# Designs tried in a protein design chat: VH-VL binders against Cytochrome c oxidase assembly factor 8 (COA8). Part 16

Target 1, 167 residues: Cytochrome c oxidase assembly factor 8 (COA8), of Homo sapiens (Human) (q96il0)
Amino acid sequence: APERGAERRDTAPSGVSRFCPPRKSCHDWIGPPDKYSNLRPVHFYIPENESPLEQKLRKLRQETQEWNQQFWANQNLTFSKEKEEFIHSRLKTKGLGLRTESGQKATLNAEEMADFYKEFLSKNFQKHMYYNRDWYKRNFAITFFMGKVALERIWNKLKQKQKKRSN
Short names: E, the ipSAE of ESMFold2; O, the ipSAE of OpenDDE; V2, 0.75 times the mean of E and O plus 0.25 times the DockQ between their complexes.

## First folded at step 6 (VH-VL)

Design q29 (from pa23 with heavy chain F109Y; framework fv_pabinafusp)
Fold by ESMFold2-Fast, scan of step 6:
Structure q29 (fold): chain C 167 residues (1-167), chain A 124 residues (1-124), chain B 112 residues (1-112)
Amino acid sequence: as target 1 above (167 residues)
Amino acid sequence: EVQLVQSGAEVKKPGESLKISCKGSGYSFTEYWLGWVRQMPGKGLEWMGDIYPDDSDTTYSEKFKVQVTISADKSISTAYLQWSSLKASDTAMYYCARQGWYYDTSGPYYFDYWGQGTLVTVSS
Amino acid sequence: DIVMTQTPLSLSVTPGQPASISCRSSQSLLHSDEKTYLHWYLQKPGQSPQLLIYKVSNRFSGVPDRFSGSGSGTDFTLKISRVEAEDVGVYYCSQSEHFPYTFGQGTKVEIK
């Protein structure tokens, strides 16, 4: 019989699996989704000959990941809390209890929940707009520095090889 | 983290061919020159030559240029040292070593990580 | 070829005492980039050589600060401020300024 977890290789990127061994430290690693943000963190590989430019890029990527992780963790908690409050408020207004006759948690229908989603998006429009602006600004900066690092690596590699041949 | 693993000890007769290996791991194999160093029993270290794995460009010590061939297979991060016809005088420990460099240097300049060595014994 | 000459060829040191090894090159090891390509390696009994000092005075990762390198041009020195039992082995100086790369003949360090 298959080992437990063997069918889901993606759930063991940092563990040991009979079918999916751990990744080597020479590559970036993708972790499990964060409990609060639902985003997978990237654990960045640090090269032995990391230049100041490479370090700047890595730190920029790490900072952007932290910022993004924090934003969505907070947003998801706010959404969950306000959704719960909305449901309780609407049930109270309708004169309904929080539980059904079968003891299950009472819920609102799709049309009623659409009101909440519309209100939530409207209320958070400016916040999401600023998030999108900063997200694109950060990704533009990262892409720009990735290009600079790539050019630096190519130039350094050529320089290293030429020194060897000339000497 | 950076590791060079060499093939096991060899016992050969004069005239036989031999190919020994050095597998790199924990770093970008194609970004570093890899050198071979000989140590005869009870003697010091002698640089034999090196290879740049990305294009298999080689540099040899004049003493070793006609005695050995250095090659690499970058798809498996492995470098090779080979003899077409061994001599008793080839009896020695053979080390592979990575040539370290820094972003501000003009080229590779020191052996920062070494393999465990491959003992080659050639006797009749 | 650049010849690397080490003195002494062997030395016995009482634990805790300092030790000094000299290395002389037949030509200057100063490169046009203002760096000097002189390095020190240690080979412990039964082990592979390991890098101790690169470019005259820079300690490699994990090398204790009791090891120090100095020198310029053609004269270089490796010093161990307080020799410990784990420091036993053969020390080699090496140059990578010119092809072929060359090593000194080695200095054997033993504990009395």
Scores: ipSAE 0.125, ipTM 0.605, lowest interface PAE 4.9, mean pLDDT 84

Design q3 (from pa23 with heavy chain Y103F; framework fv_pabinafusp)
Fold by ESMFold2-Fast, scan of step 6:
Structure q3 (fold): chain C 167 residues (1-167), chain A 124 residues (1-124), chain B 112 residues (1-112)
Amino acid sequence: as target 1 above (167 residues)
Amino acid sequence: EVQLVQSGAEVKKPGESLKISCKGSGYSFTEYWLGWVRQMPGKGLEWMGDIYPDDSDTTYSEKFKVQVTISADKSISTAYLQWSSLKASDTAMYYCARQGWYFDTSGPFYFDYWGQGTLVTVSS
Amino acid sequence: DIVMTQTPLSLSVTPGQPASISCRSSQSLLHSDEKTYLHWYLQKPGQSPQLLIYKVSNRFSGVPDRFSGSGSGTDFTLKISRVEAEDVGVYYCSQSEHFPYTFGQGTKVEIK
């Protein structure tokens, strides 16, 4: 069997964050929020005797995290850009400057922003619907595999004990 | 890293009681059997017994079944080997060792990490 | 109890030359899971034993590839392709198929 008894460090998911997690960890590590997605990345611990099933679960969780980070980073940037463009357009239409007398950014009231939110949600309805579908699908798969891994660990523990008492 | 740290050397007289310890770190202490191995001066290795710390289930070699007691305190990741009344013939180096296992096997099967040993000398 | 017999009991090797140690068990070490529970340990002078090979032929983490194990049933061999100074010590074969676990008497490897 493949042997992995050496000291191990957490393996970072690609594309999530540039932060450096603690080395020689015996458990998962949670990082600070990503600049773009505002989600906290998780660096997963790899056990010495990781089974193929445990590896599959870990990779599925890492892949889901990367997918989620990319989706929200892109959405947050798009939202911010379109919001600023909308505000500038409306202020220009009203004949108002982009800054107040005190130098602060001029803003629109909630009623004025309602049009932007309605348009943004409508424009992105199908995209967010497919995101939610994939999010639930991925979480269902993760939960299912977590159950399989838990059962495998219980059976391995039982086999470990029973070996001692065989004929 | 996986590490087993044993208590220090002991010098005792026949008839005295003794309890030596082995503390595990760097792994899930309750998920591995921990064994005790004796090495008499200038001799080879003898397996004495082992314990599963999660439920304190023990297995003993027949030779050692009446001579020693193996126990564990999982709250401090420590296993113990105890004598109620030492004999000169108990003079030896005592090792604790973790029993490794793999998902594809029927149970624990090799001593993958060993403590540094505790020398016990029993003399009058 | 399963008797583990090692030959030779002592071996002197010139550095860079190969060495071979044999281990014979009084009964088969093959388990019903199709695996053979025969392992090799090295005890260097003044140190604790350390695992070299588990289940006949699997090298433990950090063990150099110059160490190899082979065998089946009751006959097993540990080979060192090129003996180095740090390989000095006592080598033990061990079985964990039958209760109680037993060890061979040991083979002392020295440098000429």
Scores: ipSAE 0.037, ipTM 0.590, lowest interface PAE 6.5, mean pLDDT 84

Design q30 (from pa23 with heavy chain Y110D; framework fv_pabinafusp)
Fold by ESMFold2-Fast, scan of step 6:
Structure q30 (fold): chain C 167 residues (1-167), chain A 124 residues (1-124), chain B 112 residues (1-112)
Amino acid sequence: as target 1 above (167 residues)
Amino acid sequence: EVQLVQSGAEVKKPGESLKISCKGSGYSFTEYWLGWVRQMPGKGLEWMGDIYPDDSDTTYSEKFKVQVTISADKSISTAYLQWSSLKASDTAMYYCARQGWYYDTSGPFDFDYWGQGTLVTVSS
Amino acid sequence: DIVMTQTPLSLSVTPGQPASISCRSSQSLLHSDEKTYLHWYLQKPGQSPQLLIYKVSNRFSGVPDRFSGSGSGTDFTLKISRVEAEDVGVYYCSQSEHFPYTFGQGTKVEIK
């Protein structure tokens, strides 16, 4: 039996939406955007007689999705935190409170926010470049295995018919 | 959730034509051979023939090759068994069945999923 | 045509007791892919046949492990270790090695 253990509430920090594929579906199912990464998760359909190669492709696609979700969830959290700190710092420098007289959150104008965006992008330039490199690498691998799976499926259809003719 | 659903029971007179159907769902219809099996009242099972829906390639048991025609329409995932002129000896239960296969084999094996059957009664 | 011969033609089994059905083919069922194309089906009263075991010894999806198949060449056996009420019906062996595909005459299993 699998080892017993309580599910950790923090096991999936990205907060990916829980969804079920439609009943009797023979296709991949796409869910709503994740709360933290803002990316739509894909639930992959597993064929009745999945080959080891098909399984490898599916697992590669699943792992790439997990990696992508995690990257953007972390970036969005970092962005939100640094944005809040920047706004607070600038309002303090101007001698303004964190709230307007109406009780709303005080904001900065578009010109000041542009400074934050420029700083954030510059600070994260290397990180985004490495993300793009890994994204291309992963998609190249996925495309390569998709080609291998397609060839395997053609070969299996041919073998299926050959057995019938050789009986 | 592979399913094969066959057309309803038929009562016919000798000399009449008949076409019965078998609709597949829950799988890739064009990737599996679909066979027809006859069971005469109180008797065992007889394989009649099969069809590969992707190209409508057929094989027949010699006993049945002149008696029936097997066809398929892959656009609606349906296979057919047809008689041009029924005989009383055609009275039987007719089953359609999918021939199973796996990626590690050279081809199909015998029947993994079966339709519910179509009873054909031919009497004067 | 390959002739498939089953023995016995019928048997009555007390619930929980084992049952064994033999199937003999007139020719070897071994293919060049080193697989043996001998299969077992169960037809319950008023129902369609259902696959129990394919290629001698492989249990089909959902088939309880109390069903087992064995054999080689021309001599095959289906065993039920503990017969239950839901196992009543006619059991057929079948070969798909040679055209035309053929079935045994059937073995009727019923509860005492």
Scores: ipSAE 0.081, ipTM 0.615, lowest interface PAE 6.3, mean pLDDT 84

Design q31 (from pa23 with heavy chain Y110S; framework fv_pabinafusp)
Fold by ESMFold2-Fast, scan of step 6:
Structure q31 (fold): chain C 167 residues (1-167), chain A 124 residues (1-124), chain B 112 residues (1-112)
Amino acid sequence: as target 1 above (167 residues)
Amino acid sequence: EVQLVQSGAEVKKPGESLKISCKGSGYSFTEYWLGWVRQMPGKGLEWMGDIYPDDSDTTYSEKFKVQVTISADKSISTAYLQWSSLKASDTAMYYCARQGWYYDTSGPFSFDYWGQGTLVTVSS
Amino acid sequence: DIVMTQTPLSLSVTPGQPASISCRSSQSLLHSDEKTYLHWYLQKPGQSPQLLIYKVSNRFSGVPDRFSGSGSGTDFTLKISRVEAEDVGVYYCSQSEHFPYTFGQGTKVEIK
């Protein structure tokens, strides 16, 4: 039996269920930024006449979103942790406390923090290269399947019109 | 949900013009053929014609091509069926219906969703 | 025009008993894509038609499995394994292979 589009428009097909798209949405819905990854989740619309090729594209996009969110959540946590360790270490070396007299966290100046940023980028160079490589590979695959889906839709529309005109 | 909502019942005199509407919602209006089907009182179903809203391409049944005009306004997801001069014999229930299709078909195959119908009564 | 002929024109069925409706087309409904463009619709009293079966044997969304379609070429059958009160109405076969699209004259199904 054909699937009803309305039954799947209001619910994320997989992944995060905490954001709530409009009940009558006919399009992909974009949510607020995730607390950890700082990326916006996408609720993918599932059409009632979804082909196997369209399903493959949607699942690829969903898997890519989950991969991307996990990568940046982990990267941001690593950055935050190493930044705090660096600041703590430098303040301890200078004989300074972790808090100012007003109770705020003590910070280093921009020149001192430049050393941390250079070290972090250097240390994570290979990781970021592999991320970029995989990101381009995934986006190439998505673009390729988007092209195949577009051609399939055009072909199906042409077949519909040809059948109408030939009969 | 896929829904086709038609305009209300009409009572007209012979020779008058009329335009009835069918508004689609819950789907991509421009990607499906929309057909019109007539049912005369106590009779069966007759296909009148279809329109593809994306380019307003139309196909008419030979019986109806000089009697009616089918049009669509894709900006408001609405199709129309129009008469320039009504006859008493146009008294009928008029249905709009979406032509369903799937990736594995050569073209439109069936009317999968139907409007509630518009009753048109033409009497002097 | 393709003529669609249904038999019987009227059928009275005891609840729970099977029902069978035949449809014959004046020409073959087989398309070059190897699909047969014959469909079955049900119009319940006072309601719009609704799709039951498309392309001979495929049940539309929400259609109970007690409905089944079969046939090939020019001869087709709709079967209801156990007729329920909600199945009352007029059943139409239809073809979308040839222009103009045509419907059978309808089979009225009533409960005894």
Scores: ipSAE 0.012, ipTM 0.585, lowest interface PAE 8.2, mean pLDDT 83

Design q32 (from pa23 with heavy chain Y52W; framework fv_pabinafusp; at its last look DockQ between E and O 0.02; V2 from the best seeds 0.00; counts 0 for: pae E 14.0 > 2, placed apart)
Fold by ESMFold2, look of step 7:
Structure q32 (fold): chain C 167 residues (1-167), chain A 124 residues (1-124), chain B 112 residues (1-112)
Amino acid sequence: as target 1 above (167 residues)
Amino acid sequence: EVQLVQSGAEVKKPGESLKISCKGSGYSFTEYWLGWVRQMPGKGLEWMGDIWPDDSDTTYSEKFKVQVTISADKSISTAYLQWSSLKASDTAMYYCARQGWYYDTSGPFYFDYWGQGTLVTVSS
Amino acid sequence: DIVMTQTPLSLSVTPGQPASISCRSSQSLLHSDEKTYLHWYLQKPGQSPQLLIYKVSNRFSGVPDRFSGSGSGTDFTLKISRVEAEDVGVYYCSQSEHFPYTFGQGTKVEIK
């Protein structure tokens, strides 16, 4: 926890198709995993007639993506570095080399590695707590603006209908 | 560790067919445009066209549209450049290149990784 | 098609001295996302092209900080603060804002 895997169905906004070529994209599209964060970025479509409210929503989503990408890129690097340092330290304490007799990179068993995972989570608890708080705040703001955009679009359609009715 | 490995040099006669390949590894092959670039002997670089391997959507430069066919087999992460009838003027170095994008861009892309090139020589 | 014009076409540089290459496009390369899609490649002798600078001023992974890019609109510059022997080759600017993608004619950099 947190529940980072639970968002697979909500990865894309309403206007995002399965995939569209980026050069002449007509919708938002989801790219391959970033090599640092392992998160799939969304590339946002910018229509010519984008309203100020639609622009605000798009910018909030872009900013949130950048923030999320940066957080996980940094955490993945820190996790990998500290994991190797932990393994190295524990192997040295046990009088073992960094590689097995067969030349394979030495590792620790699951019980030994559990100590690392507990230590890493405990050390980074406050950082992840602030991440979760900010993640929910950002997603609330995005959802709020999605609602405002939806209402704006409905209002424009009703205005169009009322105009035809007066003819 | 993105790599693009092209098929070896070819020596052909005018009128023969040819299909050269470009195999991508170390990345999600179906999620990047892959382009072909020609370099005539002693000349600069020319974009020929590109392909989206997932659905084989292709775009050609008008200069090359009738000369070549661009295709891909996503099951083996391989793109192809093919001529039905080679001409002596097709003698050139041909590169495949991935059109790179990272989350910091939402628009047109640049060639971030290139294959080693395939020299095609057409002589009678 | 967008014409990319490089100057000079050839440049001989004393090792350790700076070099500057200009690139001019026939149309603006500014995209609707307010970024400019002008890139620089180096083709060393006998090698494939390699990306140096993307989107005017961003150095690609592994490119030394002696390389820098600048410019806006239609006028762009690549600078090498101190040319080294490994910097010899042909430099190309390119644009990816307009279809078809186009390259400059190249600038050959040699050590004198």
Scores: ipSAE 0.000, ipTM 0.516, lowest interface PAE 14.0, mean pLDDT 81
Fold by ESMFold2-Fast, scan of step 6:
Structure q32 (fold): chain C 167 residues (1-167), chain A 124 residues (1-124), chain B 112 residues (1-112)
Amino acid sequence: as target 1 above (167 residues)
Amino acid sequence: EVQLVQSGAEVKKPGESLKISCKGSGYSFTEYWLGWVRQMPGKGLEWMGDIWPDDSDTTYSEKFKVQVTISADKSISTAYLQWSSLKASDTAMYYCARQGWYYDTSGPFYFDYWGQGTLVTVSS
Amino acid sequence: DIVMTQTPLSLSVTPGQPASISCRSSQSLLHSDEKTYLHWYLQKPGQSPQLLIYKVSNRFSGVPDRFSGSGSGTDFTLKISRVEAEDVGVYYCSQSEHFPYTFGQGTKVEIK
């Protein structure tokens, strides 16, 4: 299949930039941090003789990465938006302008920002709990399939060696 | 990209020793049998033997058992073919080749990737 | 040892015309896994052999569809539907069912 080329340029998950793995790598390649999620994407090496079980594991890992990237990209966007709204609201309440005399964006002191962080964490507590639950479920499934792939590889390796000798 | 790179051409005298190499890259070196094939000038292909690099288990064609030694160093993904005392009849092109397989088959069965060959010339 | 016999030993073909090479083994190449371990290799002038067809009829990656293999038991055929200049070289059938692995004597394909 021509689709299984390790040197081919991959289409990154939604919200991340494209990149190419090193052409002589026979391993997974880790890219630069995504602009939105701030997570490093992994582009998976696809061997020529990939088994159906290995393909299932790779797709599960890719899907989990896409889910994780999208979650954090959305969370970071929400955080930035709500932080800006909070700052503008508090500056308006104080009768202050949105920018300092130097032209920089006006900010709140550490004590005032602590209030925002507490409220943001409280508001998103349930969302983060569900994220952690799903994260552990996904990693359990990945670990399970990694074990199955490891056993299959051991069996196939043994089978390849024995077939040659038995002839 | 799967690649096998062999050492350069050799010109030797009868009675000399020689060790040629084959370096694999782009795949898991210890998961494939690596074979050696001889081609005498103007002749066809002869399978000499192979090695399982993970434990250096070797298999030889009866014709080549006493003529050569096959070895491997898995830490550098390299296999070797060695003569203790060369003869003029050893003049030939020597190829290394990987034995490919798929999960749907019973073991390795075809030479899917080949080195570029090492020409060995033995003359007085 | 299993003897692999190729016919013809040499073949001259006009570009665009078909070519056919036969291979016979001295014993059956059918394995207990119901697969037949016969393969075809091409050695172009001055180059290493390359895999064309494995297990009778399966084209290796990158091999043009003008190449096809067929056969069963002890009688096998490699066909080239339209021979091109890049197809010149020596074609070898090979078996990996029986130890030691053996090759046919080769069929030289040339352009007229």
Scores: ipSAE 0.260, ipTM 0.645, lowest interface PAE 3.5, mean pLDDT 84
Fold by OpenDDE, look of step 7:
Structure q32 (fold): chain C 167 residues (1-167), chain A 124 residues (1-124), chain B 112 residues (1-112)
Amino acid sequence: as target 1 above (167 residues)
Amino acid sequence: EVQLVQSGAEVKKPGESLKISCKGSGYSFTEYWLGWVRQMPGKGLEWMGDIWPDDSDTTYSEKFKVQVTISADKSISTAYLQWSSLKASDTAMYYCARQGWYYDTSGPFYFDYWGQGTLVTVSS
Amino acid sequence: DIVMTQTPLSLSVTPGQPASISCRSSQSLLHSDEKTYLHWYLQKPGQSPQLLIYKVSNRFSGVPDRFSGSGSGTDFTLKISRVEAEDVGVYYCSQSEHFPYTFGQGTKVEIK
């Protein structure tokens, strides 16, 4: 029985963006687009006196970012592979080589490629629906914690003001 | 690292206006009270007032309430101390200082980080 | 205003010997949260003030263990177990319990 070669699922390497913000930065930094996901990573600032709530918000933002990076990296890889396979298959069916007489990569016309895009979108429709659902859930959670952090800051300020007035 | 950088020394005449600055870095500028402290030559420290940079809420010592204006521009993490009309008696070192607080319930008001000071000399 | 009274106003100490500075407030600095809002600062010659002790006995980051604060209510003490040459300067007690915030007169510490 021929050992079915385990298709090495080319998981997009979790490319930790090598972008390092300046050491003395007190702000969030946006890195260059990731080569796989094409998403720009954000490097979150960590304050010295980060509250537990602020820390939770930061971690949630980081986790959501990583989730997005992984999703799109994998999606882009899948798309590229399937696109190439489609092109090769169609060229073969047409009796055409992978290269033109001029040595250029043979391409399909816009109409043929439209069929690919339609099929790809149809095939991945459920995946995109789940992504969108989860994206909203994560962003709502982030927004909720942003509100809590804002309230915490207001409350801290009010406590300080009250102390100033009580004396 | 938390840093407060103040504007350079000023030499002025009586009756002139002056605005000195304090730029904060290394922390969230909008989440800490920033105070101003005066030190007259050879004298002790005097708290003048403070500002919450996020909404520019200010508190003054009664002694300084009509003498100076404290303001802030949060977009550039900078606080200001301003005189409309300087007096010879305003000759002093002026420090900005961050009011440190920990997430304990009562918010301690201690000055944990200080600027390098701005010397203001008012002479005829 | 709360008056902060320091004693002595000047202290000359031999290196390696202990030093003690007293600070008395005109009113209690104990807050309803059971915390006492007394702080100590050091201003070295030609430098800005720096925080040494906050809330009576808590050393600020980077402050050596030879510094200690104690006291309650209206009477407070800063102690230096072994005075070093780098400890020269003016020490200030400060209160933040009552508005406005006030400082002591300062205690000048010199080396003999």
Scores: ipSAE 0.526, ipTM 0.789, lowest interface PAE 1.1, mean pLDDT 90
ESMFold2 (binder alone), look of step 7: mean pLDDT 91; pTM 0.935

Design q33 (from pa23 with heavy chain Y52F; framework fv_pabinafusp)
Fold by ESMFold2-Fast, scan of step 6:
Structure q33 (fold): chain C 167 residues (1-167), chain A 124 residues (1-124), chain B 112 residues (1-112)
Amino acid sequence: as target 1 above (167 residues)
Amino acid sequence: EVQLVQSGAEVKKPGESLKISCKGSGYSFTEYWLGWVRQMPGKGLEWMGDIFPDDSDTTYSEKFKVQVTISADKSISTAYLQWSSLKASDTAMYYCARQGWYYDTSGPFYFDYWGQGTLVTVSS
Amino acid sequence: DIVMTQTPLSLSVTPGQPASISCRSSQSLLHSDEKTYLHWYLQKPGQSPQLLIYKVSNRFSGVPDRFSGSGSGTDFTLKISRVEAEDVGVYYCSQSEHFPYTFGQGTKVEIK
């Protein structure tokens, strides 16, 4: 069926082969979530006859992944530290210990935490705006190059179909 | 990984028809020419012809043009070599092989991956 | 048709010694793209042919560096710097510059 042909590699510009079995190392592999960013890393498959354009796309995707991982690892760390500092400060102001009678970490109610969340969002507004802008720019570039790779594969297929010389 | 898997050995009588297959996996089947190569017992290799699976365009060696038909079904990534009427002289090992290319080549020019071969024995 | 002639037709090599196989084409194999379409294949006993060298001197994926190809025009050579037991088989040169594609008659390499 033609529908099966639509799943061929030339319709998946990310460089993943639709004919490789999952148990073989012939496709991209998704790893476990990173401890700090909570994002799953992708290990990219490198095709046997990778073109310079395909390599550029793969490098762009790898670089974007690294950028994204670093941003969220730092953001999550900052959030966790500032949240703990806020809770600690508020509990000391109330004359309370850092642990409950059961040995669990003492927490603040939703009303008390609302101030922290509002302040954190406000403080990081520009940072998140720049992240979103760069995220869209990077994804636009990736989509653009995916399109170029797809066109290159179509052109290469036509080139390989080139009529052979008679002798 | 790239693999070409051929159909099993055949034992036939002269005058019978036969169709053998070669299934590709691990690559984009429609982007590569696939060729057929004959090896008669104790002899060397002979190119028979090739097919571009995307549109089933074929090229044949003049010697084999009348003897065989090459076809492909891209929906199942399989190419075929067919005889309408076998003769004893068709007894041979038949290989399918992918024609390799690189982004900088002008066309397909070498057989980079080969099937395991299909032994065809034709005897009365 | 382009005729491919290999010499020698057979050779016995002591393990660890070098081996050399020659291939001559009846016409030049140089393409207009400045590449020469001469390739070397190895067929081990009971196995399918496998690509060793493509376009004169390029080793195919996984081929050990003890295999090397050289030549130009109509004269080509395949060299094995140190023959190992796994190198036993029939070696074929082939051209894909002109249709029909043609192969040499083969060179059988055996271990003494």
Scores: ipSAE 0.119, ipTM 0.596, lowest interface PAE 4.8, mean pLDDT 83

